# VHH binders against Large ribosomal subunit protein uL24 (rplX): the designs that were tried, part 2

Target 1, 123 residues: Large ribosomal subunit protein uL24 (rplX), of Solibacter usitatus (q01wa3)
Amino acid sequence: MAIAKRKPAEPVRIELKKEDTVKVLTGRDKGKEGRVLAVNRETGKVLVEHVMMIKRHTRPNPGKQIKGGIAERESPINASNVLIVCPGCHKAVRIAHHIDKIAGGKARRTRVCRKCGQTLDRK

## First folded at step 14 (VHH; from x1 with A33T)

Design y3
Fold by ESMFold2, look of step 18:
Structure y3 (fold): chain B 123 residues (1-123), chain A 123 residues (1-123)
Amino acid sequence: as target 1 above (123 residues)
Amino acid sequence: DVQLVESGGGLVQPGGSLRLSCVASGFTFSSYTMGWVRQAPGKGLEWVSDISSGGSTYYADSVEGRFAISRDNAKNTLYLQMNRLKPEDTAVYYCAKDSYTNPYGYMEVFDYAGQGTQVTVSS
């Protein structure tokens, strides 16, 4: 009758990708739209351009074009608090999927807009 | 050579239940995300569910709450328990193997190789 101790074995599944446009659903930035800059599947969080802005002291890093000093940057938000914005219908939508057969007895699952059917996987 | 043998389909009344099985061979079953896709008459493939090597489960919106995916790594067998079946669940169901051993990845490119098992929900 004892509950076994279990450690999380897997990162959170996040269907968002870098460069998706998303709309914030909750919090101080509710209603803002922005581009996904990064996805962290270990924490379940994303960075969204111009969302959750904070000021940070940063060291110079010319390779990343960071000059140093005090800079504004995005802080992470939970992926469950955003929805993808469809480039075709311009609404925050749930993701649906389409499957294409490809060579070698394989198939590829791609993301499509639940509302209008347009592909969300930009090429 | 990857082999996937589906079984357990049949004709059921709306509201009924079926349990599908897929016996796998030709690869290390326990290392891969496995899943189910289906094809309704005259339509393309539709993703239904998958289960990671670590046991995390995911479902299409149309089946969540009604279907339960599971695996028995000792028997190299994947299962799909289908409850509260509806006419729109009528399809040939195929077992699917993720193309990569990736405990953190998502099933995006996959092998489907079996002849499938027919599920018909009518009358």
Scores: ipSAE 0.468, ipTM 0.762, lowest interface PAE 1.0, mean pLDDT 85
Fold by ESMFold2, fold request of step 19:
Structure y3 (fold): chain B 123 residues (1-123), chain A 123 residues (1-123)
Amino acid sequence: as target 1 above (123 residues)
Amino acid sequence: DVQLVESGGGLVQPGGSLRLSCVASGFTFSSYTMGWVRQAPGKGLEWVSDISSGGSTYYADSVEGRFAISRDNAKNTLYLQMNRLKPEDTAVYYCAKDSYTNPYGYMEVFDYAGQGTQVTVSS
């Protein structure tokens, strides 16, 4: 077989957005619910408030006005390990979509709860 | 100025196959996520599939494993190979152009301004 360049990686598509409430499905934080703080679409990972907490040692750097110490902060978790929590039915659900026609031959696709049909988009 | 011309629809029996084409003009085709949406009689628009500018493909659960989306950037043409067609696939199929050059996300606002092509699966 000839040496071929690796096919383009298929990025993990993330439907989660900042400010969604999610429930952790696996691992040490299984069952916790938290707010999505950040989404990294290149890595397929999210930061979830109070989930995957780690301690970080910050070395002193007076020249940059940095005091040393130990701080706790969230570390990334795979988006596949969480589910969005519907604000309407309060269950961890899969995301479905609804498409509305809008002016100019355009349409808008929004996220909806697969169970109850309520919008998951705040805008 | 955005023009999308769909073709390739027709009447087929269950289990049959069709290949849809969409010739695009009025924009830089290779820069945009392109996709297919469909509208069954009496129903709203439903997202079927899309393909990113980088070639990554995504499918609705109802068509995964049966449909294959592809694009030919040199010909400004989007394709949808539809296999194992079911009566539930009966719809007008529209070519969709993402309104933005976001290679990592689902289309949220998109153009579907073509006339569409009718696919009818009936025995």
Scores: ipSAE 0.510, ipTM 0.797, lowest interface PAE 1.1, mean pLDDT 86
Fold by ESMFold2, look of step 19:
Structure y3 (fold): chain B 123 residues (1-123), chain A 123 residues (1-123)
Amino acid sequence: as target 1 above (123 residues)
Amino acid sequence: DVQLVESGGGLVQPGGSLRLSCVASGFTFSSYTMGWVRQAPGKGLEWVSDISSGGSTYYADSVEGRFAISRDNAKNTLYLQMNRLKPEDTAVYYCAKDSYTNPYGYMEVFDYAGQGTQVTVSS
């Protein structure tokens, strides 16, 4: 039989960015708000400050101001389990987009709050 | 260098269908995320859909379930099948090329240099 050819793997598309404030929608930490510390597009997961805390054995690393032993760290959660919190209306919202025309027949697409229209991008 | 030629627009009644085409040249078509943006009368540009180089598709909430984006890399052609058209879909539709080979996140900066194709949905 022929060997099936597989298309290249596609990355997981996540609209969240580092430093977004998000609200947890489900699970143990439902209702908590926190800052996005990292986005892993390979797994579709995010780290959210103070969410899904676990105990972790950590090797000493004085350069990062980490004492060795047992420390608490965030564990990943699915990006689908959080919503961005709009800095303008302070509600967990779905993301909408705004497009600005720029020079050279180009345009830039940015994230905005679907409820109030405030920008969600710092850039 | 980038050339995008849209076609397939027209006048249809609500509930009707149209298939848009965009023939591309001046770049390696298969390497880029391609998409559709539209501009309704008196409004700004609105992102409609895009399709990654690997074939993953994404849609604005307003068109999801009704529109289907596809590409034929052998013909350097992007398509948008538009079904169950509504008056609010009335716009000039532009083919869009991601400015970068960025497989993560949404199309942020893009070329939309074609003339567009008019879609009018009216009773």
Scores: ipSAE 0.498, ipTM 0.794, lowest interface PAE 1.0, mean pLDDT 85
Fold by ESMFold2, look of step 24:
Structure y3 (fold): chain B 123 residues (1-123), chain A 123 residues (1-123)
Amino acid sequence: as target 1 above (123 residues)
Amino acid sequence: DVQLVESGGGLVQPGGSLRLSCVASGFTFSSYTMGWVRQAPGKGLEWVSDISSGGSTYYADSVEGRFAISRDNAKNTLYLQMNRLKPEDTAVYYCAKDSYTNPYGYMEVFDYAGQGTQVTVSS
C-alpha cells in the first residue's frame, strides 16, 4: 500500500452532534466540558457552550426595547480540539460504531464509546 | 418502493480487482447519500463507504486507499471499485440508501434491501 500525500484532498466528516457533551483538549479553555450547540461541517468547527467566549457589542433597537450593550457569545472551535464525553463512564473518549439490523431491510449505525461500549446517541 | 440491485461480485485471487454496481429505483437517486455495507460469514454488518449527494466520499479505515466509490446520477447507479482485494474482504456486499436527512453528513439509518452480491477472495 502506497503512503498517501500529506495534504488532505477530501472534506473531513464530523461525527459530533448537537447536544453531545465534549471536553476541550487544547487552548485557553482546555479541560472545560460543554454541550455542543452547533456543528458546521463546511468549516469543520463547532460551538461549545461556555467555550471560547467573546464579547460582542449589541446595537440598540428601541423598536424591540433592546437597550444595547456588550454581550458574551461562544465562538467556533475546531472539532479536532474536542472529544465526546461518554455519559456512562464519564470519560473523554474516541467514537466507535456498531451496526444493528432493524425491521424492513433497514439497519442503524450508532456511535458507541470506544472504552465502555455504551451508546453515544441519545436513544 | 425502494429497489436496490447489486451486481459485479465474484471469485477473485488476493490482489485482484472487482467493480460492484447497484442500480437504484423507487426514489430520487441524486438527492440521497448512497453507500456500501458488507457482511462477512458469521459477522454483523460493516459499513464500507458512502458518497454524498454532492459527491463527497468516505471510507472505512480497512478499505481506504484500495476502494473507490462513485455514482452516476444519470443512470441511477452506484459503483464500488475494489482493488488489491484481501481474504478479509470476503463478504456479501449490499448497496445502502440513507433513510433520513442527516445534519452531520453520514448515514445512520439506511435501507440495504437488495439481495447483495457475493465477493470471495481466495486462492
Scores: ipSAE 0.447, ipTM 0.765, lowest interface PAE 1.4, mean pLDDT 85
Fold by OpenDDE, fold request of step 19:
Structure y3 (fold): chain B 123 residues (1-123), chain A 123 residues (1-123)
Amino acid sequence: as target 1 above (123 residues)
Amino acid sequence: DVQLVESGGGLVQPGGSLRLSCVASGFTFSSYTMGWVRQAPGKGLEWVSDISSGGSTYYADSVEGRFAISRDNAKNTLYLQMNRLKPEDTAVYYCAKDSYTNPYGYMEVFDYAGQGTQVTVSS
C-alpha cells in the first residue's frame, strides 16, 4: 500500500510586516508583546523581539572579533500563534483589508484593524 | 504592456455557478501571483482570491468554500470557479496581477487594467 505522501502543508500566508507589534497567543510566551524583527514567508514563521529566547553557544571567531560564549537570541515563532496589535485600539486583532484605487489601473491593499478600522500600515 | 482580458460572466440565479477566465499577456504569467477582485454597485474594490506563482491559493472569507481559483501557466490563463453564488456576489470581476514577483507574497499592489466581466446573481 503506497503510503500517500502527505502534501506538504501549504504555507500560511503571513500578512505581518517587519516592525509590526504582535501579541503571542499560545506557548511559553503567551501574552507577551513584541516587535516583529523578521518575517519568513516560506516557513510561515516570524521573529519577534524578546520572544522564544534561546541560548546559543557561539564559537569564538577571532577574525570577526566574536568572543565565544552563550548568546541569547530570539527564535522563530509560527505566525499563526501571534496577532497584530492595533496601534489605535491597542488590541490584538485580525487584519482586514481596504483597497484603494491608484493611478494607472492599479490598486493597493491596505491593512486595517478589523475592530476599529484604523490602518495598520505605517505611513 | 500588461493585458488582462476577463470573460465568463453572466446572469445566474442564486445557487448557480459560473467560471471566469482571464487571459494574460505582456508579462511572464507564471512568475506572478494572480488574483481576482470585484466591485459591486456602489461599493469599492474587494479582494476575492489569489493564487501565487507557487500555486498557493487564498480566499476572502466571503467566498471561501464556494470559489476556487486556479491557473494554467501554459495558456497564460487564470480561472475562478464560482459555486453557490449569492446575490451579494453581484459585481464586476477583474483579473489582478501582482506588481511584484513573490511566490509567497500577498497582493499589496496589483494591476487590474482589464475591462472586467459582469457577474449578476438574481432571482
Scores: ipSAE 0.661, ipTM 0.857, lowest interface PAE 0.5, mean pLDDT 91
Fold by OpenDDE, look of step 19:
Structure y3 (fold): chain B 123 residues (1-123), chain A 123 residues (1-123)
Amino acid sequence: as target 1 above (123 residues)
Amino acid sequence: DVQLVESGGGLVQPGGSLRLSCVASGFTFSSYTMGWVRQAPGKGLEWVSDISSGGSTYYADSVEGRFAISRDNAKNTLYLQMNRLKPEDTAVYYCAKDSYTNPYGYMEVFDYAGQGTQVTVSS
């Protein structure tokens, strides 16, 4: 009885980067803005500061002087449920791209705001 | 030396289809994200689509749902299936090589492009 081998999951394309400011579009934290703390391209999710907070029980570790208790931490949100906030127009926007020529015959793909044209990449 | 050779362009009517090919040599094709860029008359270079070494795909909003990027690593060949073509798709299409080998990343910088193939969509 041949068990069909599961096709390996393809990585998910995410245009967001760490330190981006994003706005939540749906769910419990709809409308909330926060900084992107991490991007997971395997799961298609991002970790956003103060978004999707959950309570975690921490076990006491006397050796590390850690008192047991309940700590709150962010949980991952699907990248499709957030939009980047443009630093220029301060609106939640979709990402466009501009191609710039750089030294050495290379070309650079720069993220830009679809509404105001402001670059979204930090210099 | 890195070489990229595009083919498959031509003249088609609106609503028609074309399939572009790009044959790569001079580098480990399977290790790099590959993509397509285009330049329409009087316009700058525009990102169209890319596919990572891990199989992650990206499409510009203007071509999403109409174009499909794929690759055959055994043949060192990149493909772009273009369906439901529009006059706005008229451009020279270039195959591009990512400067980096991140299988989960999107193409931020490309260092090589082919000679291009002309795609003309006109009634």
Scores: ipSAE 0.447, ipTM 0.730, lowest interface PAE 1.1, mean pLDDT 89
Fold by OpenDDE, look of step 16:
Structure y3 (fold): chain B 123 residues (1-123), chain A 123 residues (1-123)
Amino acid sequence: as target 1 above (123 residues)
Amino acid sequence: DVQLVESGGGLVQPGGSLRLSCVASGFTFSSYTMGWVRQAPGKGLEWVSDISSGGSTYYADSVEGRFAISRDNAKNTLYLQMNRLKPEDTAVYYCAKDSYTNPYGYMEVFDYAGQGTQVTVSS
């Protein structure tokens, strides 16, 4: 039975970046804020510090010097379930974009707070 | 040198349709996210849509559901089908090239070296 090769998932646009502060909108961790540790644009998920914590059992592997045990780690949350916290107004906000023209026919799209207009991108 | 040549603009009535084209040269077209930006009179540059090298499409909220971006890599051509046009869509439309090969389709920095094509929506 030819295992139908799953079409590679098309990358999903996530406007969040690593090191952003986000607030969880739904689920067991609703209201919790945390730093974005990783963004997976293939799955549309983000890893947020101290959010969606799970216990992972690690089997001992003596050959790799891995001690067996239970470790807690973050699990990915859907990017749609979080909002960036604006460093200016300190609210969970949607991201808007401002385009700045750069010399030589180039432009930069900057993330801005939809509420207060503060730049969300770190200089 | 990167060249982007836009065409297809014109005068249309509200509710009408236009199809813009952009012919690209001077770079490996298929490797780059391509997009459209526009500038209305007296306003700044606004992002409209982009399509990743993998074919993922993204739209600004203002055009979502009305515009459709597509590409023909064999022809080095980018398209923008604009339906249900509104007076607010009146602008010069520019073809944009991601400055970097980004498979995720987010044009943070982009080139828009073309002259643009005028779209006027008026009764």
Scores: ipSAE 0.632, ipTM 0.828, lowest interface PAE 0.5, mean pLDDT 90

Design y3
Fold by ESMFold2, fold request of step 19:
Structure y3 (fold): chain B 123 residues (1-123), chain A 123 residues (1-123)
Amino acid sequence: as target 1 above (123 residues)
Amino acid sequence: DVQLVESGGGLVQPGGSLRLSCVASGFTFSSYTMGWVRQAPGKGLEWVSDISSGGSTYYADSVEGRFAISRDNAKNTLYLQMNRLKPEDTAVYYCAKDSYTNPYGYMEVFDYAGQGTQVTVSS
């Protein structure tokens, strides 16, 4: 009997970073802008502030002093469903790159706005 | 110290092929993302391709489908197979070593301390 070998998930390249502002391109939150709260490169997903909100019931646990209740939390969205918002031109843009030579035979590849060229990396 | 020695460049007609090699020393080769950057006459550095420590490959749009990056960890050697070469591929090609062992995200700070190898695509 042939047995299919389960392939381990390969990490995905995500160029979005925590604290980027992004715009949702599709789905129930299309058009919303929000701050990237987390990037999960194993799943290819991101958490975006105020996007894909869900309700969670937290069970009471008096032994841990946990009061039960219902909380609102972001749920993951596929990174391909958002675009970074350029802080300079305020548009949702594709990411381009620039390479600067730096000291010691090194270089730095930085993210830049494809529309206006402004850096997308935080200072 | 990190040492990167590129070879395999030359003069080739449009449509031709070349295979670049980079022999690395001074670090644990298998632990790092390795890549190729190039510099055309009068231009800045341009990212071409990289390959993660786990073997995942990534390419600039301008070379996707024509170039193939690979590595031989036993020989501490990085390769770039370049097919269907175009005049715009003319550049000095440098081997690049990611400064960090992060298998996720893109290569941001890197060493390119070799002499490079000249590739000239011309009739």
Scores: ipSAE 0.465, ipTM 0.776, lowest interface PAE 1.3, mean pLDDT 85
Fold by ESMFold2, look of step 16:
Structure y3 (fold): chain B 123 residues (1-123), chain A 123 residues (1-123)
Amino acid sequence: as target 1 above (123 residues)
Amino acid sequence: DVQLVESGGGLVQPGGSLRLSCVASGFTFSSYTMGWVRQAPGKGLEWVSDISSGGSTYYADSVEGRFAISRDNAKNTLYLQMNRLKPEDTAVYYCAKDSYTNPYGYMEVFDYAGQGTQVTVSS
């Protein structure tokens, strides 16, 4: 049997955008809500404010003006583990879409709350 | 000019099948995400399915498992195999071209300027 080469991976489709509020569905942070800080479509992961916090220990080094201590920052989580929170109905919801016709035989697809229909796109 | 010509619609009973085709011209077909949108009587446009330039397929929840999108880049042709058709699938189906060369396949602005093809599912 010949060994087939793998194709390069396509970027994953993520409908979340930076600045969306999301709710964590699984894992140690289940139930937390936070703002999306970054979306990485190559890995399928997002950074969510205050979610998956990790500690970094920096040793003091006064000679280099390093005070030392513990710093905390977010670590990535899979985008599939969160849902967007609708600003109108305040529920974690699936994304639906509304399509508006625009000039030139074109249309624009926008994200809306599946439950209440309010836009999820920031103006 | 983008040209999209849909065909393959018709009248079919519930549970039946149809295959839609869309012949495209006026752009480099293989470089764009292509898809299908539909408009039911008295309703707005609804996204149905799309397929990325790399071949990844995506479906609306209402059609997943019943419809299969495919493309033949050598023939500049997009297909939609529709199985187990239901009365709620009755609509004019339009071929859609993403307006940008976008490796992520997000049809935020798209062309749907073809004539469409009518699909009617009725007992």
Scores: ipSAE 0.457, ipTM 0.769, lowest interface PAE 1.4, mean pLDDT 85
Fold by OpenDDE, look of step 18:
Structure y3 (fold): chain B 123 residues (1-123), chain A 123 residues (1-123)
Amino acid sequence: as target 1 above (123 residues)
Amino acid sequence: DVQLVESGGGLVQPGGSLRLSCVASGFTFSSYTMGWVRQAPGKGLEWVSDISSGGSTYYADSVEGRFAISRDNAKNTLYLQMNRLKPEDTAVYYCAKDSYTNPYGYMEVFDYAGQGTQVTVSS
């Protein structure tokens, strides 16, 4: 029986970065804020600190210092269901972009707050 | 050396359409996210659209629903179909290459080595 080759998932562009602070817009954890722990651009999901907590049976992995048993862990949330919290105005905002020219025919695209214009990129 | 040659610009009336092309050389075209940026008179560079190596398309809010980006990897060519053009779309349009090969990543740094093509929307 020919296993139907699943169409490769279309890559999703996520403008969020690790260490961003985001606010959940929908679902069980609506209104919660947390730090982005991981970004998965293949699945279009982000891991947010203390968001979408689930109990998971974890096999002991001594090499990773993982104790076996039932551990509560964050589960991925769709990136579309969160907004970045601006460090300037402290509001959940959509990301805008500013482009700075760099020498040699290069340019840098930076994230900025759509409301207050503050850069969202950390130096 | 990376070469990007833009074409297809011109003068059109509001509501009109144009199709831009960019022929790329000097790199593995299919491996890179490609995009368009523009510079209006007296303004800085503005991001317009990009298409990942995986085919995912993204647009600036200002052009969403009006512009369509596409690519032909066999021809090393990037396209931008511009419909329902507005005077505010007047700018020099540049083809952009992601500086990195990450198919999922945010185009933070990009190359725009071409001379650009002038698009003028005026009654």
Scores: ipSAE 0.637, ipTM 0.822, lowest interface PAE 0.6, mean pLDDT 90
Fold by ESMFold2, fold request of step 19:
Structure y3 (fold): chain B 123 residues (1-123), chain A 123 residues (1-123)
Amino acid sequence: as target 1 above (123 residues)
Amino acid sequence: DVQLVESGGGLVQPGGSLRLSCVASGFTFSSYTMGWVRQAPGKGLEWVSDISSGGSTYYADSVEGRFAISRDNAKNTLYLQMNRLKPEDTAVYYCAKDSYTNPYGYMEVFDYAGQGTQVTVSS
């Protein structure tokens, strides 16, 4: 069996953005809804508020004024395991797109709810 | 400034094929996601496909399996191979340049300032 040289991973295309509300589709947190705190396109994972909670020990660091202790933090979940929740119809939906022309021969591609057409992009 | 020159359109019968080309200048072609958008008569712009600076390709559902996007960075040229054309593919096709160098995202704000090339699929 030949072991090939590790190839650079292709970027994972994620349609989710920070501040989207998502619903967890699988796993221990199935059915929970939360807002996206961060998107890591390199790993294909997201942090979702109150989802995949873990305890993290933070050691004391007087130089940074850190007292230390145990804090609860979200841990990453695969973006494929969540679905965006439309703020207009309040359902977990697939994303559709709309393109608007803007000044200077440019255009903007925005995300819209496939069911109700409400924009999913924040201003 | 950004210059995009599309060519390769024409009149073709359903089931036929065309290859579109876009010659680009005024920017570092290899650094940007490039793509195709189209505008059917009486419709807004519709995203068709894009290809990242790293070569990853993405397609709208309506064309996946029929269209193939590619790029030749040495010639500053973007291509769209269009197979099994349908009357619904009738549109002016524009070459699009992502406004940002971000290999992790889809084309969100983009230039489509070329003249476009007309594709007409009719019996």
Scores: ipSAE 0.510, ipTM 0.804, lowest interface PAE 1.2, mean pLDDT 86
Fold by OpenDDE, fold request of step 19:
Structure y3 (fold): chain B 123 residues (1-123), chain A 123 residues (1-123)
Amino acid sequence: as target 1 above (123 residues)
Amino acid sequence: DVQLVESGGGLVQPGGSLRLSCVASGFTFSSYTMGWVRQAPGKGLEWVSDISSGGSTYYADSVEGRFAISRDNAKNTLYLQMNRLKPEDTAVYYCAKDSYTNPYGYMEVFDYAGQGTQVTVSS
């Protein structure tokens, strides 16, 4: 049976950035807030601090002096299941964009809070 | 030098359709996210749509479901199919080029050095 080559998943556009604070909208960690640790734009997922914690069994490797044990780590969550928390109004919000013209026929797109207008981009 | 040449604008009645084109030169077209921005009279620059090098599309809420962005890499051409046009869509439309080659990112900084094409929606 020819393994149907899965069409490469269309890249999901993620507007979240590392160090953003997000709130989980669904699942076992619903309502929990955490800092974005990593963004995977290929898979459309984000790692959020203390969210979707899983236990990973590490096999002992005596040759590498690795003691076997259970380590807890974050697992990726779909970016669609989180909202950014605005540093201004402290609410979970959708991202809007403001465009500023800059010199040389260029422009900059800045993330802003849809509720209070506060910039979400860190200087 | 980056060159962007917009065309396809015109006068249409509400509910009408237009198809904008942008011919790009001076860079590797297929490697960049491309998009459209517009400026209405007395208003600032507004983001309309973009399409990544991988083909991922994004639309502003105001045009979602009515506009369709596409690209032909062989022709170095960007398109914007505009359907169900509204008076609020009246603006000069500019072709935008991402300043960076991130295939998964949104256009944070972009070039829009073209002359633009006028779209007027009026009864």
Scores: ipSAE 0.647, ipTM 0.848, lowest interface PAE 0.5, mean pLDDT 91
Fold by OpenDDE, fold request of step 19:
Structure y3 (fold): chain B 123 residues (1-123), chain A 123 residues (1-123)
Amino acid sequence: as target 1 above (123 residues)
Amino acid sequence: DVQLVESGGGLVQPGGSLRLSCVASGFTFSSYTMGWVRQAPGKGLEWVSDISSGGSTYYADSVEGRFAISRDNAKNTLYLQMNRLKPEDTAVYYCAKDSYTNPYGYMEVFDYAGQGTQVTVSS
């Protein structure tokens, strides 16, 4: 019986940025909020502070000054399972976009809160 | 110099279809995320759709399921197939070029220096 190779999931466009505050929507850490530490747009996952914590055994590497032991670290969560927390209304919200025209025939796309309209981009 | 030349606009009845084209020059077309933005009368610039250099497509909620973005890298041409057009789709449509070579297609800053093409949906 030929094991049907699962079609690679279409990459999900991640509109989250590092340092965003997000709320987990599902899973073990549902309801937890944390800062986005990293965004992997290729895998569609984000690393969120104190979310999806796992214990990893690390072998000592004296050459790299790595002490052996059990280290806890965050593991990536699917970006679809988190929402950005709006700094204005403090709710987990979907991202909307506002376009600002800038000089030279250019424009800037800014993230805004779909609920309160506040910009989600940091100054 | 980046050049974007839009065409294909016109007057159509609600429910009708149009296909927009954008011929790009002055840059390596295949390396950039391309997209469409539109400006309706009395409104600001609105994001419509993007297609990454890798071929990933993204749409605004307002056009999702009705519009299809595509590209022909050999022809340096971007397309927007617009189906089931609504009066709300009435706008000048501009071709957009990502200012950066981000393969994952989030256009934060983009060029849209073309003349645009008028799309009018009216009974």
Scores: ipSAE 0.628, ipTM 0.836, lowest interface PAE 0.5, mean pLDDT 90
Fold by OpenDDE, look of step 24:
Structure y3 (fold): chain B 123 residues (1-123), chain A 123 residues (1-123)
Amino acid sequence: as target 1 above (123 residues)
Amino acid sequence: DVQLVESGGGLVQPGGSLRLSCVASGFTFSSYTMGWVRQAPGKGLEWVSDISSGGSTYYADSVEGRFAISRDNAKNTLYLQMNRLKPEDTAVYYCAKDSYTNPYGYMEVFDYAGQGTQVTVSS
């Protein structure tokens, strides 16, 4: 029976970036904090370190020297179910934005904490 | 050289409408996310809206439901339909080009090479 391919999710705007620290708002891992490992803007999901851990069976592939077994790995969580943890106030916060001029006549949109105003972007 | 030429600004009463246009040249228009930013008197640059190369649209909370961004790739033109205008919408509006060709995501770094167009909302 051909499993009907789910209609791909519409691309969503995700303001989170790799290496951000986020807090989970809902689900089995509610309250847990972790580092963002990957952002998928097509699916609207993020991969967070040690969040939504699942066991995955890996088939052995001798040709690629892959040993078979059961490995635990993170599974994607919806970006709407996490908040960034501000490095300044250490609270889970919503992101605000400030636009600054950068070199070359370009402008940069900077993420800032809505609570304390601290920049959330890495220098 | 990248060129962005805005037009369509003017004086309008509160509740009125305007349609801004931006003609782009000097780059592959269809490959880039395009957007609008504005600068009100005495204030910094504010993001208004953007549209991805794939057609996804995003809006600032302040304009959501009132403004509509669109593009015509055949004409290399970006549009901003502004309805139910408010005095706080008074600003110089600039057309912006994403610095990167990523069809998804947040327009973090952008160019605005246009002169801007003045929008004044006043009774």
Scores: ipSAE 0.341, ipTM 0.661, lowest interface PAE 1.2, mean pLDDT 88

